# VH-VL binders against V-type ATP synthase subunit D (atpD): the designs that were tried, part 5

Target 1, 210 residues: V-type ATP synthase subunit D (atpD), of Coprothermobacter proteolyticus (b5y8b7)
Amino acid sequence: MASTVSPNRMTLLALKRRYTISKRGLKLLKDKLEAMVKAFRDLYTEFDRERRYIEELMEAFVELLNQYESETSPAVRDRIRSMQLFQVEYELSTRMVFNIKVPFLDVSLKRMDIPDLYLQTGPAFYKALSVYEELLPHLLKLASLRNALHMMSVEIEKTRRRSNALEYNVVPELERTIKWVQQYLDEMERSQTVRIMKVKSMLEKERGNA

## First folded at step 5 (VH-VL; framework fv_anetumab)

Design p6 (from b4 with heavy chain I103L)
Fold by ESMFold2-Fast, scan of step 5:
Structure p6 (fold): chain C 210 residues (1-210), chain A 126 residues (1-126), chain B 111 residues (1-111)
Amino acid sequence: as target 1 above (210 residues)
Amino acid sequence: QVELVQSGAEVKKPGESLKISCKGSGYSFTSYWIGWVRQAPGKGLEWMGIIYPGDSDTRYSPSFQGQVTISADKSISTAYLQWSSLKASDTAMYYCARHTYTLYKDSSATFYFDYWGQGTLVTVSS
Amino acid sequence: DIALTQPASVSGSPGQSITISCTGTSSDVGGYNYVSWYQQHPGKAPKLMIYEVSNRPSGVSNRFSGSKSGNTASLTISGLQAEDEADYYCSSYAGSDNYVVFGGGTKLTVL
């Protein structure tokens, strides 16, 4: 069953205050939702741009790895697999994406000193290292952007649900309840006025006949 | 008995201002919304806006926001529709209508037009 | 602007039944039970025939009935009579931002 209220002027005043707050809240949520959808589209465009760039880098990287394998003896490849080619440092930071705190993982790469290897392998090895130095930070950026898109989609959904609850349930129910209480009070006042006028008519008739 | 009486027909030139009226009687004027509905010659009904005279809460159709002003004077139970500068495209029949409030056991009220004025014909020509 | 879609015209013979559709979205017809129907004779003000989807005001014939399924509301007129020939408009509550929207209207011809 729907909620019931006591139809009195204190209730009417409270309902009108709640209505004003709810309408303002609905407008703010709709404005926020609109801005969030735009921010999501902008972020998705950045994500897609990164994805395409990574696909190009990956294709180049695979080609270079194939050349490396053909130019490098199995013994040298075994040695390289056991080496530390990079010093790697990861940094976790928080970025605000439309007022949503999003974790971003960054990586810093520093190539280790390997001055004699180029005589034992071809130029494809060094080109592959250069591509890897470019590729890894972009892969982590793509993952962070994907996570940001997911978090933003969840927040958009929550905002839509809150907006819909206000627009389709709370605000209409408050409007209906306010109008009902107002009509009840006005009908009570009208009934009292009619009753008073009837009493006046009876008194005037008695005084006229006396 | 509930009655809405509108002002008489108007003939105006483009650029002139105009204010038409709708007087309610037979009910508590401040307790019901008054809406304005436009009907261009040979066309359908277009909702323009609505006002609650008890607190002057006014809502406009997006198509008419900024083009007209709706107001009410509760001391004389009269609602108004006003233009600052008329256009030939404003030529139409203008109706006022009351939004009914029906009491339900669940405390809900309704949103529909139960009583209509006779209409005010506005003609804007050079 | 016309927010709700109605057929431009419908026709029927005396004694038949006809149905007029009114299609909106989940933000108006589909989202609320506040669909009303108005009858307009030439040169006259509109008259309320149905409110809140299916309710009739006092004085409206029980030949007029209303219903709703999803985003489409329907007005059905049974036992058609010559005086039913008129324009019919649907209307719906459309949320606090738009409040009221009307359909384009349907001309009913009784042949």
Scores: ipSAE 0.000, ipTM 0.414, lowest interface PAE 18.4, mean pLDDT 82

Design p7 (from b4 with heavy chain I103F)
Fold by ESMFold2-Fast, scan of step 5:
Structure p7 (fold): chain C 210 residues (1-210), chain A 126 residues (1-126), chain B 111 residues (1-111)
Amino acid sequence: as target 1 above (210 residues)
Amino acid sequence: QVELVQSGAEVKKPGESLKISCKGSGYSFTSYWIGWVRQAPGKGLEWMGIIYPGDSDTRYSPSFQGQVTISADKSISTAYLQWSSLKASDTAMYYCARHTYTFYKDSSATFYFDYWGQGTLVTVSS
Amino acid sequence: DIALTQPASVSGSPGQSITISCTGTSSDVGGYNYVSWYQQHPGKAPKLMIYEVSNRPSGVSNRFSGSKSGNTASLTISGLQAEDEADYYCSSYAGSDNYVVFGGGTKLTVL
C-alpha cells in the first residue's frame, strides 16, 4: 500500500519510472497476446482440417475393410493378419511457434515386399493398404498439432495473467502510491515553509532588539 | 529490437579528455536507465554509475563519484561517459547497459542489466 | 570492500552440475531479492542469465537456475556443456548509495 512506502523524492522518481516501464510493458504484452491468439486460431484451423480429413479417411478405410472381409475367406484373413505389411521409420523434429519449442513427430511408411494376393483378396485389400499409408502420417501430425495447441494455450494463459496483473494490479497501485507520495511531499514542503518563516520572523525580532 | 551501440576504440595520452557514447534503439530511450560498467584488463566488472535520460537523474558509485561524468542526450537517444583528464589506470573496456528495475514494498528499486552494448576499449598510454 | 564474494574458479565435466556461490551481507544479498547473474565469454559483452534471484530471461536455457539462502545466492548449471565455459558474475542491489555491486567473478572451466 501507499502508506507503507517511504515518502521521499527518490521513491517518487523510482515509482514514476516503474509506472512508465509498466505501462510500456503492458502495451507490449497486449500486442504479443493478440498476435499469439491469432496464431492459435490459425493453428487450430489447421488442426481441425487434419481432424476432418482423418475422419473421411477412416470412413473410407472401414468401408474398404468390410469389402475386403466379404471377398476373402477366414483362412486368408488370418494369414494376412500375421504378416508385416509395412516398415515404419520415425523422425522427431522441433519447431518454433511464438518462441515455444514444439516437438513434431513425422513418420515414413514403406511397404514390405508382400505376395500379390489380388486373386485371393480382391482390389479392396490394396486400396485399404493405400488408405492406411495415408492415415498413419496424418494421425501423428494431428497428435503433434494437438500438442502444439496445448503448449501455446499454456503460454497464452501465462501471458494473459501477466497482462492482467499489470493492468489491474500493478499499474493502478503505482498510480495510487505516486499520488499519495506526491501529496505527502507537497504537505511537507508547506510545513517546512511555515517553519522557516517562523524562524525568520524570530531572527528579525532579535536583530531589531539589538 | 532493442540494441545498444557504443562508439569505437580510443587510444589516448594521460591528461587528455575523452567522451565515449552509447546509442540506444528499438525502445523508448527516456524510459530506461542506462548504466556504465568498467572492466580493467584481466579484472572483473565494476559498476560506475547510471543515468535516467528522461530527466538526467544520475547516480554514481562511490568509487567513481568525481572521477567521471555521465550524461545523456535524449534527442538522439545517446548516453555519454566523459573524463576531463585521463589516467593510465583508466585503461579498460567500458560497457553501457540498459538498466531496469522492480518496485518492492520497502521502496527499494532493484536494478539489473537486460541488454548490453558491445563495449568500448579505452587505452591510455604515453 | 563492497564487492560480493565469489570463488575464483569452478570446474566440471560435461553432463555434470556445478554451483557458483555469491556471498554478501544482510544489507545487499541478504536484505533484498535483487540478485542477478551474468555470463561473459572471452572478448564478449556480459549476458543476463538470471534476474531477481531465480528468474530466467527469454532465451536462457533452463539448465541455469538461481537460488538464495540468507546472505548467499547460488547459480546452478545442470547438464554442463562446453559452451558454458565462461566467467560468471553475480550482482545485487546494496542500497541508495550503491545501486549495483558486482561479485569478483568466477571462471568456469569445462574439463
Scores: ipSAE 0.000, ipTM 0.400, lowest interface PAE 17.7, mean pLDDT 81

Design p8 (from b4 with heavy chain K105R)
Fold by ESMFold2-Fast, scan of step 5:
Structure p8 (fold): chain C 210 residues (1-210), chain A 126 residues (1-126), chain B 111 residues (1-111)
Amino acid sequence: as target 1 above (210 residues)
Amino acid sequence: QVELVQSGAEVKKPGESLKISCKGSGYSFTSYWIGWVRQAPGKGLEWMGIIYPGDSDTRYSPSFQGQVTISADKSISTAYLQWSSLKASDTAMYYCARHTYTIYRDSSATFYFDYWGQGTLVTVSS
Amino acid sequence: DIALTQPASVSGSPGQSITISCTGTSSDVGGYNYVSWYQQHPGKAPKLMIYEVSNRPSGVSNRFSGSKSGNTASLTISGLQAEDEADYYCSSYAGSDNYVVFGGGTKLTVL
């Protein structure tokens, strides 16, 4: 008597229809979740590869910067800091992954025509510029990949939570309600059958006595 | 027994803040969306927005985006509708209602209200 | 505004059948099978009567039926009773830009 549904055949058919749709929805959510987790792992592999490459470039860059500082006077360093060494162009693009828009930031670097400072600073400066030209695009790519992973992790968690709610709450609730309605209708049908059989028996007995 | 119980009537002045509540019971609160519907005096129903308490995913009607804040506290099975600064035009009956689960169909965003709260009357006058 | 079009009022006599229309566009009523109908008695909360065009929830009389043709959904009430006198609202899913839209409402008078 704890159920809020009317125990009739139309309600039973509607509940069974909802159950079938819910089970199909659960399967599709689980398939989507599995595909998203695989895509996340693939993207994480790309992220880790970029991270390792950047770590190599960063080690080289730091070493070159230390050498540059030891070879260059503070006055020359201040002068170089005021120069525009690169022409930078940024482009924002969007990628679709499982119905989510993921922003990616790309950068293009072009070295400017720099005055010849070779006698003032040494070769470490020019080597550092070359490393920086390679480092910055990879660093922005790493940031974009990190952001993509974060957005995917949020969508995976939402999908997992909705899948779990359907599997452990909604579907079991439908199963319990269907069972209750079915049991009620089965009892009602048994009562109806007994009543019909009793009437038939009484009629047959009356005809036999006549 | 599924039940949604809303907070009591409010009388406010323009510019005041307000937060009204809707407490769900008799079902898994985090497994269903809760929506808010407004009905101005003598007028029809107007959908404001919904929240999924399980992950706080919130969606607003374009008309109410930025006008109100919908939130939920799953530890006490309660959803909220909040104004930072009330206007006289906010005078209305506010209903909370349980939405159907949006992905119980395989690719479907199905929205209907199967159970409704009793309503909270908000009067804003000077 | 983003309201579905319903007649402001409709009337009938006990035992008669009446139909209330709900007209939208191909982006809501015409584009999806997600139309619901709500009954509201004066001073009371709305009650779900029909969901997903034609389905009845438990506890709703089989006198209530729903249908859809193109951009117009219809609620039909057969064997009209005094208790059916109420306001009726249609609602439809309207895509991810609007999510849900309601009709303007129809006042049913039982004479």
Scores: ipSAE 0.006, ipTM 0.494, lowest interface PAE 11.1, mean pLDDT 84

Design p9 (from b4 with heavy chain K105T)
Fold by ESMFold2-Fast, scan of step 5:
Formats: structure tokens, C-alpha cells, sequence
Structure p9 (fold): chain C 210 residues (1-210), chain A 126 residues (1-126), chain B 111 residues (1-111)
């Protein structure tokens, strides 16, 4: 522990400087950790709201797809699979959360001008298209939020570990080392003072005997 | 008392893989960086890289990036240096060493090695 | 090839004083106060002798001292003893791109 430290005033000043920097760093890491946890909680709340809404939409969508399949012949379903039903446009944006670049993907859907298939597909097909137009943007938002939460959790864990290392290992070790060096210097100074006083006492005795 | 104990000497053929170890004791292993230093026969010290075992943050010398892999297992307080395919030029003494107080918010300002392992001699010959 | 520059060898007699230089750039030795010196006896691991330019670890003789001027750090050994015969390496923080850099080493011979 103390075996790598020279007990002199220059070393004491260097250790005190390191202590001050480490304490400042610890405070900054703790403040950052607290802010990151709050941001994570807010992001999770948004994720949970989206997840619940999507669960409801998915149930409706699956039911409508089943109705479509029961009302539509295999030949008509094959024809529809080959059609472009939507014009899809993706927009990628980046949010900065505590120096983390978090990608968010948005999508817009526009229904293409499709042949009138009502007599061949029934109303369930068109209802399914409407639900899909709403569902897909929310699914991609949910995926983006999930990725953001994962990235945040990794950074929170790293920050927590570094904060803990400073608080429970580095800072206490610096405190112990500073205390040891200070005590050594104090003891050496006391030893010098006693030695000087003893020499003076011996000289005074010699002068008295003259 | 801080101590770093390295694995025993290795004799390998070119193309073989190898993983050597460095076990720390007497301190909080996850709170200090472990560095790897290479010394070719009759040559000087070359820094290879360091790892912070607490989060596996690893930094390599530009000369050794892609040549070796540094890892750590904090459950057994052991750091590792690994080659996927050894070359004759990898013949050297390999030291592990602890960095003292290397943790600041930017991780950039404090580097010195206070305790050194005894070294692992790696010989690669046909 | 970013190693710090040290003389290959230095010689002295018992009781003399010698100085080993370690020259870098403003991006390593000149830019930071993070220069350390290591002593290596044949067949042994390096031992820390000086850290942060001029500080000595506990147990290192006060005959060993360190200093820095501009881009050059120096290790001075006074009152040379036979036991000081060893290789000496300097090291410095070298920025985030290079992190740690060592000197080429200096062989000290004590006759």
C-alpha cells in the first residue's frame, strides 16, 4: 500500500492534488449518474406507453388479417402479394442523451392507388390496411425506444462502476496514503525537534561546567 | 500487500494460439488498470495495452492493436493476454503491471506502473 | 516509432553521480507531469524508482532523483553503488492516442 510512496512534502502535495481531482470527478460522476437514471426512467415510461398501445393494435390487425384470409381466394391473395400497397418513407434522426447518440427511426406510409378489389377481398382487407398504416410507425418507434433504453443501461452501468471505484477504492486509498505521509512527516519533524533540543541541552550543560 | 502473479513460461509453434494470465491479489482488482508490457530478447520495454477490469474498458498501443486481445475475469481477479496465431517475432518476456490511481472522469491524466508481475517468457519457434 | 529517446549506455565509478536523459515531445514528456522511471536488473521485472517526474516510492534511496526541463526528463543517481548497475527506462503519458510510451532504455555500468 504505502510502499510505493515517498514520504516527503512534494509527494504530499501531489497526493493532495490527486485527491482533489478524484473528489471532483466523483461528484461529477454521481451527478451524471443521477441525471442518467432520471432520463432512463422517463424513456422507459414512453416505451411502456407505446408497448401497450401496440399490443391493442396488433390484436385488431391479426383479427382483420384472419378475416381477409377467410374471405379471399388463394389466387386473389397471390395477386395482392405482388402489388405495392404502400409508399414507404423512412427518416432516421439522432437524439443526444448524455453524450450518447441514440437513433430514432420514423416512417410515413401512403396508400398507393390500387385497383378496386372490394368485391374480391371484402371490407376486412381495407380495414387491415388502415390498421397497418397506424401500427407500423408505432412498431418502429418502439424498436427505437428499446435500443435507446439498452444503450442508456450500458452507460449507466459503466458510470456506476467508475463512480463506485472512485468512492470506495481510489478516494479512500488516497486518504489513507495522505494520512500516512502526513503522520510520517509530523513524526520526523518531532524527532528533529527532540534531537535539536537534546543537543542544545548537552551544550548548555557543557557551558555550565566551564 | 499487492501482488501480481503471472502464468508459467510457454513454448509454442508459429500459428498456434496462446493465452497467458496475470492474477492480482491484495487490492481491489476491479478498481485499478492492468497493463501489459512486452520485452523482446535483449530489447527494451514496449507498452501493449491496458484494461480496466471493472468494466473491461481496454486500450491498445497503436503497434499492438489487432495483434493481441487483452481481457479480464473479475470473478477470479485475473487479466489475460491472448494471441490467435503466434509468430516467431512474438518471442519475448511479457509483464503485467498495475496502474496506480488511473481513474479520472476523462480517464486521460494519470499513468504509472507501481507493481509488476514476475513476467511470462513466451518462445515461438519451429 | 514513438519511443522516448534515452542514451544507450552511461558509465560511472562508485561514489560518482550520473544523469540519464529522456527526451520526448510536447505531446508526452513536455506536455504532462507524468514521467516515471523504472530500474531493471538482469532477469528481473522492472521496479518503479520515480513517478510523476520527481516523486520517489517508499523504499527507494534518496540517491535517486528526477527532474524535467521542457521536453527532457532526467534521472540522477548520486553516490553510485555496484547495486545500481541495471537498465533504466523512462515512461510518459502520451495523450489519448498513444496512452503510454517507454524510452529505449539506458544500460548503467558501474565499474
Amino acid sequence: as target 1 above (210 residues)
Amino acid sequence: QVELVQSGAEVKKPGESLKISCKGSGYSFTSYWIGWVRQAPGKGLEWMGIIYPGDSDTRYSPSFQGQVTISADKSISTAYLQWSSLKASDTAMYYCARHTYTIYTDSSATFYFDYWGQGTLVTVSS
Amino acid sequence: DIALTQPASVSGSPGQSITISCTGTSSDVGGYNYVSWYQQHPGKAPKLMIYEVSNRPSGVSNRFSGSKSGNTASLTISGLQAEDEADYYCSSYAGSDNYVVFGGGTKLTVL
Scores: ipSAE 0.000, ipTM 0.444, lowest interface PAE 13.1, mean pLDDT 82

Design q1 (from b1 with heavy chain V103I G109A)
Fold by ESMFold2-Fast, scan of step 5:
Structure q1 (fold): chain C 210 residues (1-210), chain A 126 residues (1-126), chain B 111 residues (1-111)
Amino acid sequence: as target 1 above (210 residues)
Amino acid sequence: QVELVQSGAEVKKPGESLKISCKGSGYSFTSYWIGWVRQAPGKGLEWMGIIYPGDSDTEYSPSFQGQVTISADKSISTAYLQWSSLKASDTAMYYCARETYTIYDDSSATFYFDYWGQGTLVTVSS
Amino acid sequence: DIALTQPASVSGSPGQSITISCTGTSSDVGGYNYVSWYQQHPGKAPKLMIYEVSNRPSGVSNRFSGSKSGNTASLTISGLQAEDEADYYCSSYAGSDNYVVFGGGTKLTVL
């Protein structure tokens, strides 16, 4: 049930104004929702492509690491673990998706020049380093895309709830309340007209009697 | 960048028909209302009406309802303001403007014009 | 044909502060945050300066500020500069029958 509403002309105007604004807002929210869902689908397609490519690289990487482990002793692996193999730099950038500022993390890898690294570790390890140089940037891009999708899903749900509340609760309630106020005012006009006619009739009777 | 480009100045005689245009670029044209605002020579701004290009829904000021027609062609991102029969009193500068919004809650929103066209001067004289 | 009430003109000197008022009713200015302000230089289109009573768009100087008390909204320009000389219009929502209403405009002269 609606909260107590004073049924007068000022209230009717305020309700009609709210109704107009709500209807206009609903159109804009529905269009925005459709555009956001499309943008989400586009981002998800990009995410899925990155995920599949990463799966291929991970399979290759694991196979090369297994070969490396079979070809080297634990002592050699411990020694390699203590070396700085890469100089890593991270760069933060932003993408705008609608009004959402989404952070994207890029990585730049520079392999360190280590004397005789290839001779110490063999071809499997060297191939694994090459795969890792390609894999890590894609992993960070995947994480950034996942974060973007999450942020967009929150905004889509918020917009959907707002649109649904306007369409199914607010606009129908305003329509009912406007109708009620209008009926009340119409009845008041009718009642006043009847009263005026009654008074006029009484005055005519008195005048007729001289 | 958002831009609204209006058609050139017009000189007409009373009784003639006229259609002026407003082309939007740099944004999703179907996602924003386009309003029309009149300014008679040396006078203030007067709101005429708006259109939502996505579905061509229109709302008019009571002063202009029945006097003008607002339309849009979303395939070319262009809104129009049209007169079937011009009057000398229609002499004015006509602006189109993009209406944006802020929604505070599920029933409350504010609307305001964030980008304006350069204006189309319409002169009606005999 | 309904307009909000603004003074026809205001004037000030460079560096001073001036205020332009915009008076309506409880159904327009006095309701919610419906007020916006537009600046118009001679021969140019209007430019949005303030929206929702006091919010400023990107690119508008912080010398421009808006406020509201009851049925009167105010645009205040501090540190007045020569380029501020223009016509200023307030706008608000005015009932279902007069969807958008503009003030009569105020000519600001920088002396």
Scores: ipSAE 0.007, ipTM 0.502, lowest interface PAE 8.6, mean pLDDT 83

Design q3 (from b1 with heavy chain D105E S107L)
Fold by ESMFold2-Fast, scan of step 5:
Structure q3 (fold): chain C 210 residues (1-210), chain A 126 residues (1-126), chain B 111 residues (1-111)
Amino acid sequence: as target 1 above (210 residues)
Amino acid sequence: QVELVQSGAEVKKPGESLKISCKGSGYSFTSYWIGWVRQAPGKGLEWMGIIYPGDSDTEYSPSFQGQVTISADKSISTAYLQWSSLKASDTAMYYCARETYTVYEDLSGTFYFDYWGQGTLVTVSS
Amino acid sequence: DIALTQPASVSGSPGQSITISCTGTSSDVGGYNYVSWYQQHPGKAPKLMIYEVSNRPSGVSNRFSGSKSGNTASLTISGLQAEDEADYYCSSYAGSDNYVVFGGGTKLTVL
């Protein structure tokens, strides 16, 4: 029994309205949660695909760097380390992931044209540059996807907690309170009927006692 | 971009059957209730009933219980309102509308229609 | 059917403020924040203007505001413009059967 609840007809109607709204809201939250979980799985699949691709690129890059070092003299390697090999441009955009604004950072790489390097190093150097051109954009994409997954996991947890609170706490408590109020009103009506019948019996007895 | 597109105007005779449609786009069709609202010529709005397309759960206004059937086909994101036998008194504009809910921890909040279809005019005359 | 009480018509001049009332009972308008308001231009579908008594959806001018006192909800339009000329309907939850009731509607004339 809640001390804040007055067991009358008006309160019963108000509780029934809250119950109806809560049940319909629960249906919406459950559907939203299901949709969010599906979206999360799809996004995680994309994340895992990018992660595995990056692992392959990194392995290739390391192998190519080892080959480059064997094909290139220390003096030439020192020279190359001091050169600008790429022009880099960054683009910041926002992507909507299940109504969440997620920042996405993209990078565009353009290789510098350095003709004299062609004769000073082997093919492994140019292959390594090609791998790097592909690797860096994918690394930024992976970071953006990881951030999106994190933001979505927070929203899923919040929605799950609201759904659970409605299903397991709020809706059952409203059902119990409605039952109590209704039972009280039913008992009150029975008490009034008994009282009326008692008064009627007394009046009939008085008529009999002429 | 949320949009509800209803079927075209209908002219029928009393006793004929009719089924009108409301197609949702730009949102998850199975995640929102679709309501039907009637407006007789020169009169106000009257709520008829509602359906949740995700499980086809329906609720009807007491005035329309047994008079119409509300259904939905989630494979084509379309809700329907159907009469088995039309009457002249069924002449009206029929709107479909998407219903949403706000529920807080303290159970404050309510439901309302946030997007409406363009309406389907149904004329029943002998 | 069940209906909420609205005045049949209201009038105002451009730049003025007008208020449309919607009166129900303690079990609908007065009981909780159930009231929404819809605008309908002739030959057009209704458009949501206010929900939960006083909330505006995105895209609705801040000239439109809602309030409630006891069993009466009010829609106020400030800085009245010619394009505001329309029919306005209030709506609330009615009865224990999870159904919606609409007011009879108010025709706003901008003089």
Scores: ipSAE 0.014, ipTM 0.491, lowest interface PAE 7.2, mean pLDDT 83

Design q4 (from b1 with heavy chain S31Y)
Fold by ESMFold2-Fast, scan of step 5:
Structure q4 (fold): chain C 210 residues (1-210), chain A 126 residues (1-126), chain B 111 residues (1-111)
Amino acid sequence: as target 1 above (210 residues)
Amino acid sequence: QVELVQSGAEVKKPGESLKISCKGSGYSFTYYWIGWVRQAPGKGLEWMGIIYPGDSDTEYSPSFQGQVTISADKSISTAYLQWSSLKASDTAMYYCARETYTVYDDSSGTFYFDYWGQGTLVTVSS
Amino acid sequence: DIALTQPASVSGSPGQSITISCTGTSSDVGGYNYVSWYQQHPGKAPKLMIYEVSNRPSGVSNRFSGSKSGNTASLTISGLQAEDEADYYCSSYAGSDNYVVFGGGTKLTVL
């Protein structure tokens, strides 16, 4: 970039300003990146714990559903499938992670009062309902955590790219360009001083010889 | 709430060593530069230098380069200013201050001292 | 040495307007828009009043305003009040070689 830059004092000041901004930005981005990676690991640990718990609940749920199917006639199963068994409330909230708005979906479940089922199916049905009351909130939490991890991974990559561009491209180029402009201006200053001294010497000789 | 708390007043003799501290709280300590500013009795403010606690990178005023050492311990959110051998001319109030650096983009930003410590009075006399 | 030039003292009466100047060079005040002003009451730490030539942090009265023309920055205090009596310091970014320089300070007296 040195050959495309106008070597003057105003340009030098602008380059020095940009250099300071870029260096300070790089330090902030490196620390932010480190903190974001740590937060990502913590969030991933929570995600993994949630995933494992859901896996255990799903195994229990599938076993209970198989037992329910063996204890319940096809007509009764079709009827149950069309019923509203729970009152469901969803609450969408926003959590801040490194100044990123992350949507988090929470759910609350309340079992409906369904008396007519007590004579039509076995205990596995009610056990399955209990597991579902536990399972659904955790599934939505897992989905929200997965989304948060994805959003964080995008921001981590953007921050990493910005940090790398500053460290390996912008800052070194500014250092080279500043050095070139400074050397050019220093040489011009020396050349002007020599010329002034020559003119002064000539004028003094002319005055002295009068 | 952002706060910078400095160590207490010191009375020392010429030739003695001294290390004073500045503890930050209420913010992420490693994201901000900490500057040191001297004020001799009845005189104005003199910038001494700054440190980035994240990597301990320092920048000194030409007047103070080699005269003092600025350091930081990010594990306890504390910055330090140290003399190996005090002189009577070091008698002054010493302030630490947080330098805010707002980056709008790669070519646009601002920096200034937004929060100041209460000051540490250092008296060097025989 | 003093890098930026300020008058040693200024005075005004309550309700009046006063201006404090801060003169540097084209390599600091004139070259950048990074001028800050700090207020210091006797026995207290400095407080940020103006940053980036003319911006006020939250909590600073709109009676305080900053400006810059060439190599001279100015702090203007309108509707002068007794509590404004303090020392005022300007500061400027001075390039990567010097980073931060302060003015010599101005004692404001409200009589």
Scores: ipSAE 0.015, ipTM 0.526, lowest interface PAE 6.2, mean pLDDT 83

